# Ledger of designs, part 97: VHH binders against c4kar8

Target 1, 263 residues: c4kar8
Amino acid sequence: MAELSTPSPASPAPLDGGRGDELEKFTLRGARQILQLLQDLITHRGLITAHTGGGHSFMTAVLKVDEERGRVVLDPSPDPQANRRALAAPRLTCVTQLDGIRIQFPLVGLGEGQDKGRPALFAPLPAEMLRLQRREFYRLQVPLAHELSCLLKAEDLARKPVEVSARVIDIGAGGVAVVVPTGAAEFVIGGTLPACRLALPDGEPIELDLEVRNLNRQTQRNGTEQLRVGLRFAALPRAADTRIQRYIFKTERALNAKARGGL
Key: E = the ipSAE of ESMFold2; O = the ipSAE of OpenDDE; V2 = 0.75 times the mean of E and O plus 0.25 times the DockQ between their complexes.

## First folded at step 8 (VHH)

Design h35 (framework vhh_vobarilizumab_d1)
Fold by ESMFold2-Fast, scan of step 8:
Structure h35 (fold): chain B 263 residues (1-263), chain A 125 residues (1-125)
Amino acid sequence: as target 1 above (263 residues)
Amino acid sequence: EVQLVESGGGLVQPGGSLRLSCAASGFTFSEYDMAWYRQAPGKGRELVAGIDSGGYTSYADSVKGRFTISRDNAKNTLYLQMNSLRPEDTAVYYCAAQESFYGLTYYRPSEYDYWGQGTLVTVSS
């Protein structure tokens, strides 16, 4: 009568004609590669959005990687409820960006403890990390100084039309993520917002139809909650696509130049 | 706590139909990708059909045109309508759930977070 090992679930076969294997080439599974990428996140002070399920997330950062013990130490939320949700979750899905490259990784077995006498969250090193290098996954983090906004044409709780000015926090080839003021509008995943207006620094606002792709209630580093809405460009006109790509390119180039001491 | 409870399995003749249901509780169902897997005796689990949080569907080649996956977010329920059943469809059918990765409908991790106990489908004459 030997001790039983819990078998790992069988990996699912791809449903989409084998496209699931496309992500394997962007997946890091080597312990040294994972450790190095986590150290890079510490060096660059990368902010991480940790999704805890139920449409909830919180902002965190890697404080420390313990290579010898195979663990990461994360900055807890100042909101105790966010930490309780994280500890109760079967998995955290962590998302961040480094040099325009989207990085995702799961953390399983989250615990709480102390680091140098201060509260901390800890987890074993992830078994895998995704480093998504394709242009369609690229998201420019919009500088606050640009005051980039999108006027959303949405509905309130009573299904009455409402216009909401939302701050654009990231932008890519396929869409934008915005912060919506609490209670300002109701959103349905898959719903269309027609004739929204994206304000870029380079001229008149761009009129766009946007599709709601995701919603999350994110707890900020100061403990306040905000609604983050992911919006896909629906039928983007070529002229609008050109202006958006030009903004992304110019902003990325300017940010890179400033990081390098500014030529 | 998270629970997935399958129902609707049974014995059916070849060419018959069955509808499976999976009742979900303990999480925000509308924000999760859902799937049906099956496992025949002596074989590993295989993915039958998936539906993401945005309602986009995918099917294994062996079931395309015969099976339809759907979801009712108001009832927190996943369905699989199975038509033109064949003896090779005989298996235990499992409901599976994972949090959607940021509305990336093409992103499917290798493992699902939650699994039901399964429901047996037997197709025989």
Scores: ipSAE 0.000, ipTM 0.236, lowest interface PAE 10.3, mean pLDDT 79

Design h36 (framework vhh_vobarilizumab_d1)
Fold by ESMFold2-Fast, scan of step 8:
Structure h36 (fold): chain B 263 residues (1-263), chain A 125 residues (1-125)
Amino acid sequence: as target 1 above (263 residues)
Amino acid sequence: EVQLVESGGGLVQPGGSLRLSCAASGFTFSEYDMAWYRQAPGKGRELVAGIDSGGYTSYADSVKGRFTISRDNAKNTLYLQMNSLRPEDTAVYYCAAQSSFYGLTYYRPSEYDYWGQGTLVTVSS
């Protein structure tokens, strides 16, 4: 059962409220399972948000797992203040996702050192890792200024193939919501749209198969009708998942910075 | 297509100066963390200097105080000003770009999104 107060697997924020009893069934405590999950994060280049408390966080990644010394090695922040906050913190809460699954773990006893002549952060292996298997997805509202679009391969009323450039209004780990002009194409819930192209602000368009999950006809304040289409990523390459996650976190960070800049 | 094109390399005497440029195209340059790496013959690539999308800089200890990294977002160009050059600075210098999300210090050389072809710097008498 979904809970509104629990963040989705795609959310960068730590889980709110002490939920030890509710989250016990999702908690890994086996040393082998913990090592395997950390190696999966390395293999998939899992982006990690490390929360240092007081609303502060920084982006990091696991560089390696040192099994002999029972330690993880993390990339430090390029910001010296973020590193000072991390080293002063009694605990880091690390949040990431892998294939839409939320992963969260504590690191205690953070120290600094060198890895091949470069600064690095070290911590003992976590005794437990949360792997939240519920598939609820965080949705970022896409700023209009980003002009994010998805080229949809769909059919018209006569079942003739058409290509429609749709504006992306929200995006998450599991899919996008787009707005299309009324009458541009026909959509069927459960239908697959093959080889669609998602254009992010950086890099080449991402080629994706999309499944239609929902349809909503909305009338705007000016009386204009738009069709909102919810689309699920049918299969997501690792590189595409990473790019989408980077876009989400980067945009949320920029929006938060803008909100804090306005008094 | 994405391109990173380095220029400004050449032969210089010890104590001399060179300015390297990296012209970027095919991506939103201002949104990317940029770095200079170098590779001497028979050695692995090492970080020389980095600059993130916010303008924060980092330097290898061997070049600190001698080299200055900078960027011009209007020209989509990354620069490396190299002063007080030494024979051990002889290497092929590579421009590298990575989504600003990871930060320059966070990522290893093998994990950068885009690399240039390199420009040779020789410091010899």
Scores: ipSAE 0.000, ipTM 0.109, lowest interface PAE 16.2, mean pLDDT 77

Design h37 (framework vhh_vobarilizumab_d1)
Fold by ESMFold2-Fast, scan of step 8:
Structure h37 (fold): chain B 263 residues (1-263), chain A 125 residues (1-125)
Amino acid sequence: as target 1 above (263 residues)
Amino acid sequence: EVQLVESGGGLVQPGGSLRLSCAASGFTFSEYDMAWYRQAPGKGRELVAGIDSGGYTSYADSVKGRFTISRDNAKNTLYLQMNSLRPEDTAVYYCAAQPSFYGLTYYRPSEYDYWGQGTLVTVSS
């Protein structure tokens, strides 16, 4: 599983740069995106492992971003030899994590100096940063035994409010797919369903605004028809996001363990 | 550095068609959700159509079946094909971009949302 194989923050290894097009979709090249991601690393005090080549690395952190001069300021190693290796390296490969998401970027042209009287390392802003979103296209199929539900606040054909308890059939980082009985409510693609309640195991329902993304009529094996509705999460608070991710991870792990037991 | 430049607006008679384009630069277009919004005189800004980084589309009820949103990632361009235009479609149409976050965080600060200058569409006899 990709989550179980993620390197620890204390000893992350660089991703293979030869993957080319496979990683292109996770590569940020916009100057504003790069600046914002670096600021996020400062805000969360993210520890960075900087690889200098030859099996050598040191721990650092982004101290600040100097947007005017187009450079990043890094915390030097307490080991002078590590700093000398870094300054001599043609390129540093920097690896970190932000809330479990792997972030990797190159730094070229490292220099040394002082920031407000303290030793510092300086480098031009990276031209690219990799944000590995392993869940971008991943949809966990929810086990029927979990009876996962979402209470939808929707409208009928006359625009009158109705509440529908919908079974969650799949879930990902960006949303859920649910099934509802035909005629239970009217769904409009692009419409927003406010204050819906997602019931996950272990805790109170999560209150969410959901956007309708797709509609599909599915005929079951027994001949009955269900409406499948794809719903995007609109603006998740961190605690809700963490709970959803935890559910996905635990369920994926349990499904993999069950599959192994079948041998 | 980020720029969104709309084109294709103009004057058209009811029942006519227009194709809007939005040329994007300064960011990795394929990683962004794109949308068309419009603002009519005396009304608030409203979503017309959206297309996410995976190509999934959504439409406002008022335009469904008449408008088609599409994207060309190789050309970094967003399109809106508008058919069977009505006087109520008269508005300034805006191209908008926001990062597509399928990852483990939903951090989307307002400064990541980008807007074009708008293009005027007038539907009148």
Scores: ipSAE 0.000, ipTM 0.116, lowest interface PAE 14.6, mean pLDDT 76

Design h38 (framework vhh_vobarilizumab_d1)
Fold by ESMFold2-Fast, scan of step 8:
Structure h38 (fold): chain B 263 residues (1-263), chain A 125 residues (1-125)
Amino acid sequence: as target 1 above (263 residues)
Amino acid sequence: EVQLVESGGGLVQPGGSLRLSCAASGFTFSEYDMAWYRQAPGKGRELVAGIDSGGYTSYADSVKGRFTISRDNAKNTLYLQMNSLRPEDTAVYYCAAQGSFYGLTYYRPSEYDYWGQGTLVTVSS
């Protein structure tokens, strides 16, 4: 499955840097996106936990962004020791939350100075910012009654193109897991399946590109073998991403209401 | 059954103020993005203001600085404070609800899950 072992969005703990491949889809690298996100943190007066290494951290906030000089200005700690550790650190890992969304970014080359006559810390703008929504790693188990399917464009064992209608068994913001009969097609981890079609209960099927992330063989109680395929969404138009997340949210709410004995 | 019931509309003079309310029932209000839309005679519905489940607000350029959207999750109620009203603000105002993770200004009216019946606001002398 395309699952992440990450802390909750509310956790101040930093994410593992060795998970670059898993976190890439959540990483903003566009200068305008980074500037906008930092401005949002200023507008909402977001508190930031800055990790200096060795188990040390302090609370800060973005005071302003200097777009022309490519710098961010931070509120120093009232603890001089924390500021000394920050200035000596090769990298700060900054963690915050905006509207339930976890935001994490590195700052390198921290310096000290003044802003409007008061002490301040400053650093070059980060080249990347991680933005993890609370439900980015959540997977909804699809109700059988929804008969959710995805038409996959894959290859058979002889590398000939085939189309396979696969049952969707779970769905998240980042992808789907599907089941296919054993031998229906060949899948390789890292392979791309272009122009697949995901059928949601509301509206037209969504055309999307999928990347194979994992494979698992399952034996049903009747002795039939099925292949479970974990598939990651390639870049989606916002409208398609919105429809998928809305389906997840509405279905989860309906299941919770039914479990509590609603009509 | 999901219900959105708007109130507070009426006739007001230019430069006056009105406060609209939307009472919600039948769903977990605190988890929904909420919005005010309006529709003038002969026109399509347009977004006036939105507030997401986390309290983030967005406004149409025509109402920025004059209107304020707010919510009271304990009372399951959405509000729109309208100040410095103009004749062009005359419309039926609709409360809308959407279970979505994205900002409301991106969405078209057809993308909202639930709509109220509307409340008429007339601004004239």
Scores: ipSAE 0.000, ipTM 0.103, lowest interface PAE 17.3, mean pLDDT 77

Design h39 (framework vhh_vobarilizumab_d1)
Fold by ESMFold2-Fast, scan of step 8:
Structure h39 (fold): chain B 263 residues (1-263), chain A 125 residues (1-125)
Amino acid sequence: as target 1 above (263 residues)
Amino acid sequence: EVQLVESGGGLVQPGGSLRLSCAASGFTFSEYDMAWYRQAPGKGRELVAGIDSGGYTSYADSVKGRFTISRDNAKNTLYLQMNSLRPEDTAVYYCAAQKGFYGLTYYRPSEYDYWGQGTLVTVSS
């Protein structure tokens, strides 16, 4: 590795512009939000992987935010070669994690100097920061009593449009699993079901576009066959995302309370 | 130390079957989105199948209905069941791991945190 550094298997690779539109809802552009997030990185001593391009990166941290001058102060690498690469790079892509949240931001115009007599790297404040929730994909087993359903817009074997009311058996931030009688509709993995309607216990049904992710045929104990369909939220408005998360958290708390009482 | 170790590759006749396994260690397997990629001689690396931390699966059009991806979180193992194999399935098959982003899986080689060393699958008579 004298001439070329490969990304460490332990370091997350930077997200590129291929998902720019999908990432827009997770991008912070407010000056106060950016300052607060950088301050949170300082408070929690968050380690940052700074990518300089060509597979090269180094470990750094935000030491200070100079709000008056609009700059961040970064800890230089103990490796002088890494610092030379960083200073020569037209742009750094900084990647870190804070409490299960992936944070990514660009720094342009990196310079070197001293802060309070110690070597430091300086850069203007980023104009944007990406903040993605990287928590585990949690799937809540839906209580039967909640009678959660999703009205699916699908096709039959003759490619004729049909509507199928499916029982939701689990739900998470990324999608739902539903059950339908075998033969109710034709599902193709990777196919999109537009304008489906998810009914939560409180409020109006949520209109969603769903992508078919998996299919599993299951035989019930009484010998009847049903189809389990895994469905990804292809596009999820923030208001819908908030309602789904509230339902998950509320139901999880109730299930935890019951588990404590009886096991 | 993080490791992904593939096994199960080999020579098989057209129409035959193989099951690939990927044993994971050094990270919390259940939290990661897993995928199989393949690379044929002289070609780029392409997605074969993915399975996210919640069990949701995705398949390349060329393998839909023939291949099945699955995971066993208790054994920290990823599987690829390959049926009705064709000469064009000949490639080195790679296991890959990506930390999920709130239900988002980025099916791009650069987005994966960990890669196995690969296992060769040859389909010929």
Scores: ipSAE 0.000, ipTM 0.164, lowest interface PAE 11.5, mean pLDDT 79

Design h4 (framework vhh_vobarilizumab_d1; at its last look DockQ between E and O 0.78; V2 from the best seeds 0.00; counts 0 for: pae E 3.1 > 2)
Fold by ESMFold2, look of step 9:
Structure h4 (fold): chain B 263 residues (1-263), chain A 125 residues (1-125)
Amino acid sequence: as target 1 above (263 residues)
Amino acid sequence: EVQLVESGGGLVQPGGSLRLSCAASGFTFSEHDMAWYRQAPGKGRELVAGIDSGGYTSYADSVKGRFTISRDNAKNTLYLQMNSLRPEDTAVYYCAAQKSFYGLTYYRPSEYDYWGQGTLVTVSS
């Protein structure tokens, strides 16, 4: 078989969504683990995109780790302006991939130096590193034909219970995004929606608690207004997680087969 | 007692030359990476040139081709030959030392263990 995946998750953009609590279980904080991962990047000559903010980035690599002083040594850019931006930035956000695994880590306190006459950049070892399988950050765009829905148990403007049937537009391991008509309910960022029901094509709906993470008003092409609600799964039972991942895998497999067979 | 003593500063016309020296004592000179920094009035301290214990050199872009750093480990002395001097080279020049470590030299001023008192270079007509 040739290919079973969508475009590489190593796209250079950093992951910011879902703050620390969503990504915490994929965050390495042990000094030994961090050192080993940096050594793996050196050994495999991993190419790193270093983001300096303002839409700017440059390509680099970890040249070595100074274990005794607790420093990482990076390859400078051949573009002097990129180096100046990096040195002025309050932090670099480094993004790379190793064997299909996305790796992301911050560097602060970047400074100039040299390694036996060769210009180099250095920083303290990162305090944490994200190490993510594709499934941990991937969001499947739900095909319209599936009509995937989620029954939300929310409150109206008068703070009275209301149930809203919302169309799911994307789904991942950590949550869903849904759309509802504006005014259907009152949503508060950080608020919880207990005992909602996610309807997957197979089997009974999944009962789960959801937390509102973002809200975005959208105007449809016909001029009607809807609300996009980003929802995080609260404590998700293993069986529910398995069903969600199975849906994502099956749907992605079907979409990939369709794209490969059609030109 | 560690000492770094700079000398050779003074007043010079644009286009002129000066040779700075830094006499070191109280530490093993050959095991240290050496550098010249400068500080102009109202400005921060900046790297001019560095030379590591293995003899590798680095220069700020503003001085490349005009300044030459060198060291004499037998005399425990660091030098800076400054040619084609410009008014913007006017500053107090400092000698600095950091312990050598696996061929890495970090240019952040906080990484330097020892600093001299400085020697003033003034470039003016």
Scores: ipSAE 0.351, ipTM 0.745, lowest interface PAE 3.1, mean pLDDT 86
Fold by ESMFold2-Fast, scan of step 8:
Structure h4 (fold): chain B 263 residues (1-263), chain A 125 residues (1-125)
Amino acid sequence: as target 1 above (263 residues)
Amino acid sequence: EVQLVESGGGLVQPGGSLRLSCAASGFTFSEHDMAWYRQAPGKGRELVAGIDSGGYTSYADSVKGRFTISRDNAKNTLYLQMNSLRPEDTAVYYCAAQKSFYGLTYYRPSEYDYWGQGTLVTVSS
């Protein structure tokens, strides 16, 4: 079963762009479509991971779109260092998700400003936005109430074995993204973490091998720094794949039912 | 015709004070976000302080607590009260105006509609 699944990164890392002409069909270039999508992110209060390069990112949101001057206004990080990195970067790659749809866009020419005395970041409107609804790239954002965790078997900075209980923030057919405190363990891209345990609500933890695909040092909206680790399922037994897919399906159904009910 | 005319610059000793003024004409001053920028020899223009049409202020970290920006809409005048001056405050100080849109101000020189000619502030003994 795992052989039929195309592995996808389990982090908010940008799509690698090498997925052929498939991504072109999902790229928005019309000014009206771009403005509408940015407005949808504002309306739904979508959290955005802004990648500044060098494995660094911070959590932000679109606060406003200034159509008159052609600017998008972003919430700055409470960490001044994250803001300095963003302002020094030649471009940001912004990644978010809306109603199961992956949205990704670049911002070039980031600057500082204010909104009625509140500090803000701004950039020219992006010329292109990716809006990708393909199921193989779909990542279920794990509800905090589910308290989904994965026990990672890793090494610390002194190469001693450590077990780290990491919170699962998203999950898909090919892997998970987890959050760990900075410095809790040493992660190497391409390295394998053997015999990790993924805890799902129904039944015993799933034992599986995970490959490190992506590392992002992320500054949260409250200013705390966390390491986000993207992990690929290296070998997934059919029974485990079935349980993961069932969890994803049930959770999607519950979220869709809540949305259709209108709370 | 739009004009921004700065005044109040001069030579002052470290620890001294100066008050800069910027007289505006030819546009609706009350509908503009105003700022002071400065440029030291061999450096680019940097924000010193801003005040929007609603009276909200912003300051560069290097001047916070020492400088105070204010405006008088009845006189179409922008002010910068500069206290505890340091040699590194030596620069040409520029008044700048940006049309106010829904409380949003962008702190980049290219975002400003109008600029003054500048007034020189020299802090030395």
Scores: ipSAE 0.693, ipTM 0.865, lowest interface PAE 0.7, mean pLDDT 86
Fold by OpenDDE, look of step 9:
Structure h4 (fold): chain B 263 residues (1-263), chain A 125 residues (1-125)
Amino acid sequence: as target 1 above (263 residues)
Amino acid sequence: EVQLVESGGGLVQPGGSLRLSCAASGFTFSEHDMAWYRQAPGKGRELVAGIDSGGYTSYADSVKGRFTISRDNAKNTLYLQMNSLRPEDTAVYYCAAQKSFYGLTYYRPSEYDYWGQGTLVTVSS
């Protein structure tokens, strides 16, 4: 009986700093805010994945904040090797969640210490903490049964206007991902698609402007190539935002109910 | 004037014992966490042992079970009993003081407020 080692849930990879401008909105730099958030982590006994680099990480927690000395105190790993790696690392990337919100912060200058004779790690207070609210980054995978579509107004290779009906595969408050047939239109990252129409199940299509943010070519199992296009809402009317949020909320609720065996 | 004065260093054979003392003056000894650091030739300064104001102790793995740190607040003196000495224990031993803060002690040289001049311990056959 081969014990199927249940793959340990992949520790969420640190967000690569490449989307710098968008992340600034969610970055706390205020000393008071940082202290409060660290205190919240203490209060809630939030487990933190501390990444030391090289694909290595260990579980820790914030034990204390020494405001007077400007230090954060962490629980050391039970693995001495992990602690050595942490101490040798130029930067520790800490990742956690609080109330469903992803929190990420760097620690620099890690050292050893003690709290009442118990081994501890310490570092200077982080200069910044990233707090990603689910609402802003959460993308709902659209159920196939909903048949969400987006009419894209794009251009072909000849710069001739074309309309492409694209299936929406995920939706969030900030945008949609769609799938289009390869060659249906030319998309340029950073380009704007004006006066597109997003079809939701609950009413008339929403007219909106979309910005191309990502392009990913995918080959299906059948050998067919599809283009996944990540689109940001460039201009979203308030009423449309409300409708999108309502749809996401209702759908998520329904999916969760189904997952719980209620449907 | 704040002073930390180490004493008790010297030449000892492997397996021998020494007791280091650090006499503190010019600050409230009982309100400070104390530590012994050592620096071997060509190496960085490393923690040997620490004792906080509450009497909690910490030891480097290399000296655990061999060395004992203690303090006498009435005498303003820190001690390091060193047993089963090894050649690798050869170093200048420094006394350091850090103001106590709710049982938190940071074992980083830059976190200590006061340092002694050191005493040389040589372990050689």
Scores: ipSAE 0.749, ipTM 0.889, lowest interface PAE 0.6, mean pLDDT 90
ESMFold2 (binder alone), look of step 9: mean pLDDT 85; pTM 0.865

Design h40 (framework vhh_vobarilizumab_d1)
Fold by ESMFold2-Fast, scan of step 8:
Structure h40 (fold): chain B 263 residues (1-263), chain A 125 residues (1-125)
Amino acid sequence: as target 1 above (263 residues)
Amino acid sequence: EVQLVESGGGLVQPGGSLRLSCAASGFTFSEYDMAWYRQAPGKGRELVAGIDSGGYTSYADSVKGRFTISRDNAKNTLYLQMNSLRPEDTAVYYCAAQKDFYGLTYYRPSEYDYWGQGTLVTVSS
């Protein structure tokens, strides 16, 4: 009984120049480096989100690296449907984080079996792993307790100047995402908001120009509409950049310290 | 159901401009990373530009300074503004969508959740 299976593409074609060159510098292809990184994930009990395509994913972890057989042993999902989707997928995209470093790798040829009497998923060792220590991709989720705000200088429906205090929900090296009530101001993608004021916990508010990059409307359960606005730092004085980076680093360290082992 | 529909392709002379659009439906567009890929005749598929759910953009070196990717989350639409077009830009252009925690899926074509059917761009005199 032969069935025509949809051919899985071979490993993704490398990009020539640009971001392809940048990502190649963060791509581990050495067997020893791959084994070491997988072992680090085991040691730190790193949870992995495995994407199976079609908008589906499941939580897993590396239980063991079988160097003799050239494979990884993964924790199966308690959901049989998730495991079935994973086994049927031509490729999994595995995504995790280790000490603030983003790690992504493909798994091809997933199978199921037993490891020391327990159900397990098996896959050949990945041929590559992305270990991405890049500031530009990092967005810190701002703790509600910090009450971070940004005073936006925008326009209303009649194009009159208005000031809106927006809650900062995430922050990175390149910008912030804020939440404003729907109708509080009008925003245009690509528009510049001059002389806005970002309030960090320590020190005076930072004055900066913000470029509107994206807009998303969300209706809350209480019926209140909120607008999520993605804002790029148009230009940052070095002192402001340093303060933002310090806030991100300190907050990330504090959040990591609260992970289960701490009080 | 999920649908990505590209439009805006056509024939243009070298040095000309085109704007591609990708209309998305059937998923929460604002939560997805979006990308434009292209495939020239006889060649493999390559990333042109990507934009993540947070608005971060990335470009292939061959198009930096000439192309601009943008998104309108309120309209569930992805755009690619293409300026200073060259014969080498001739390809079928594809819209792609993936929900990825790190915003890197657009560098791995085999791992996209959703793809459009493509729109042809021909740059020729």
Scores: ipSAE 0.000, ipTM 0.170, lowest interface PAE 13.0, mean pLDDT 77

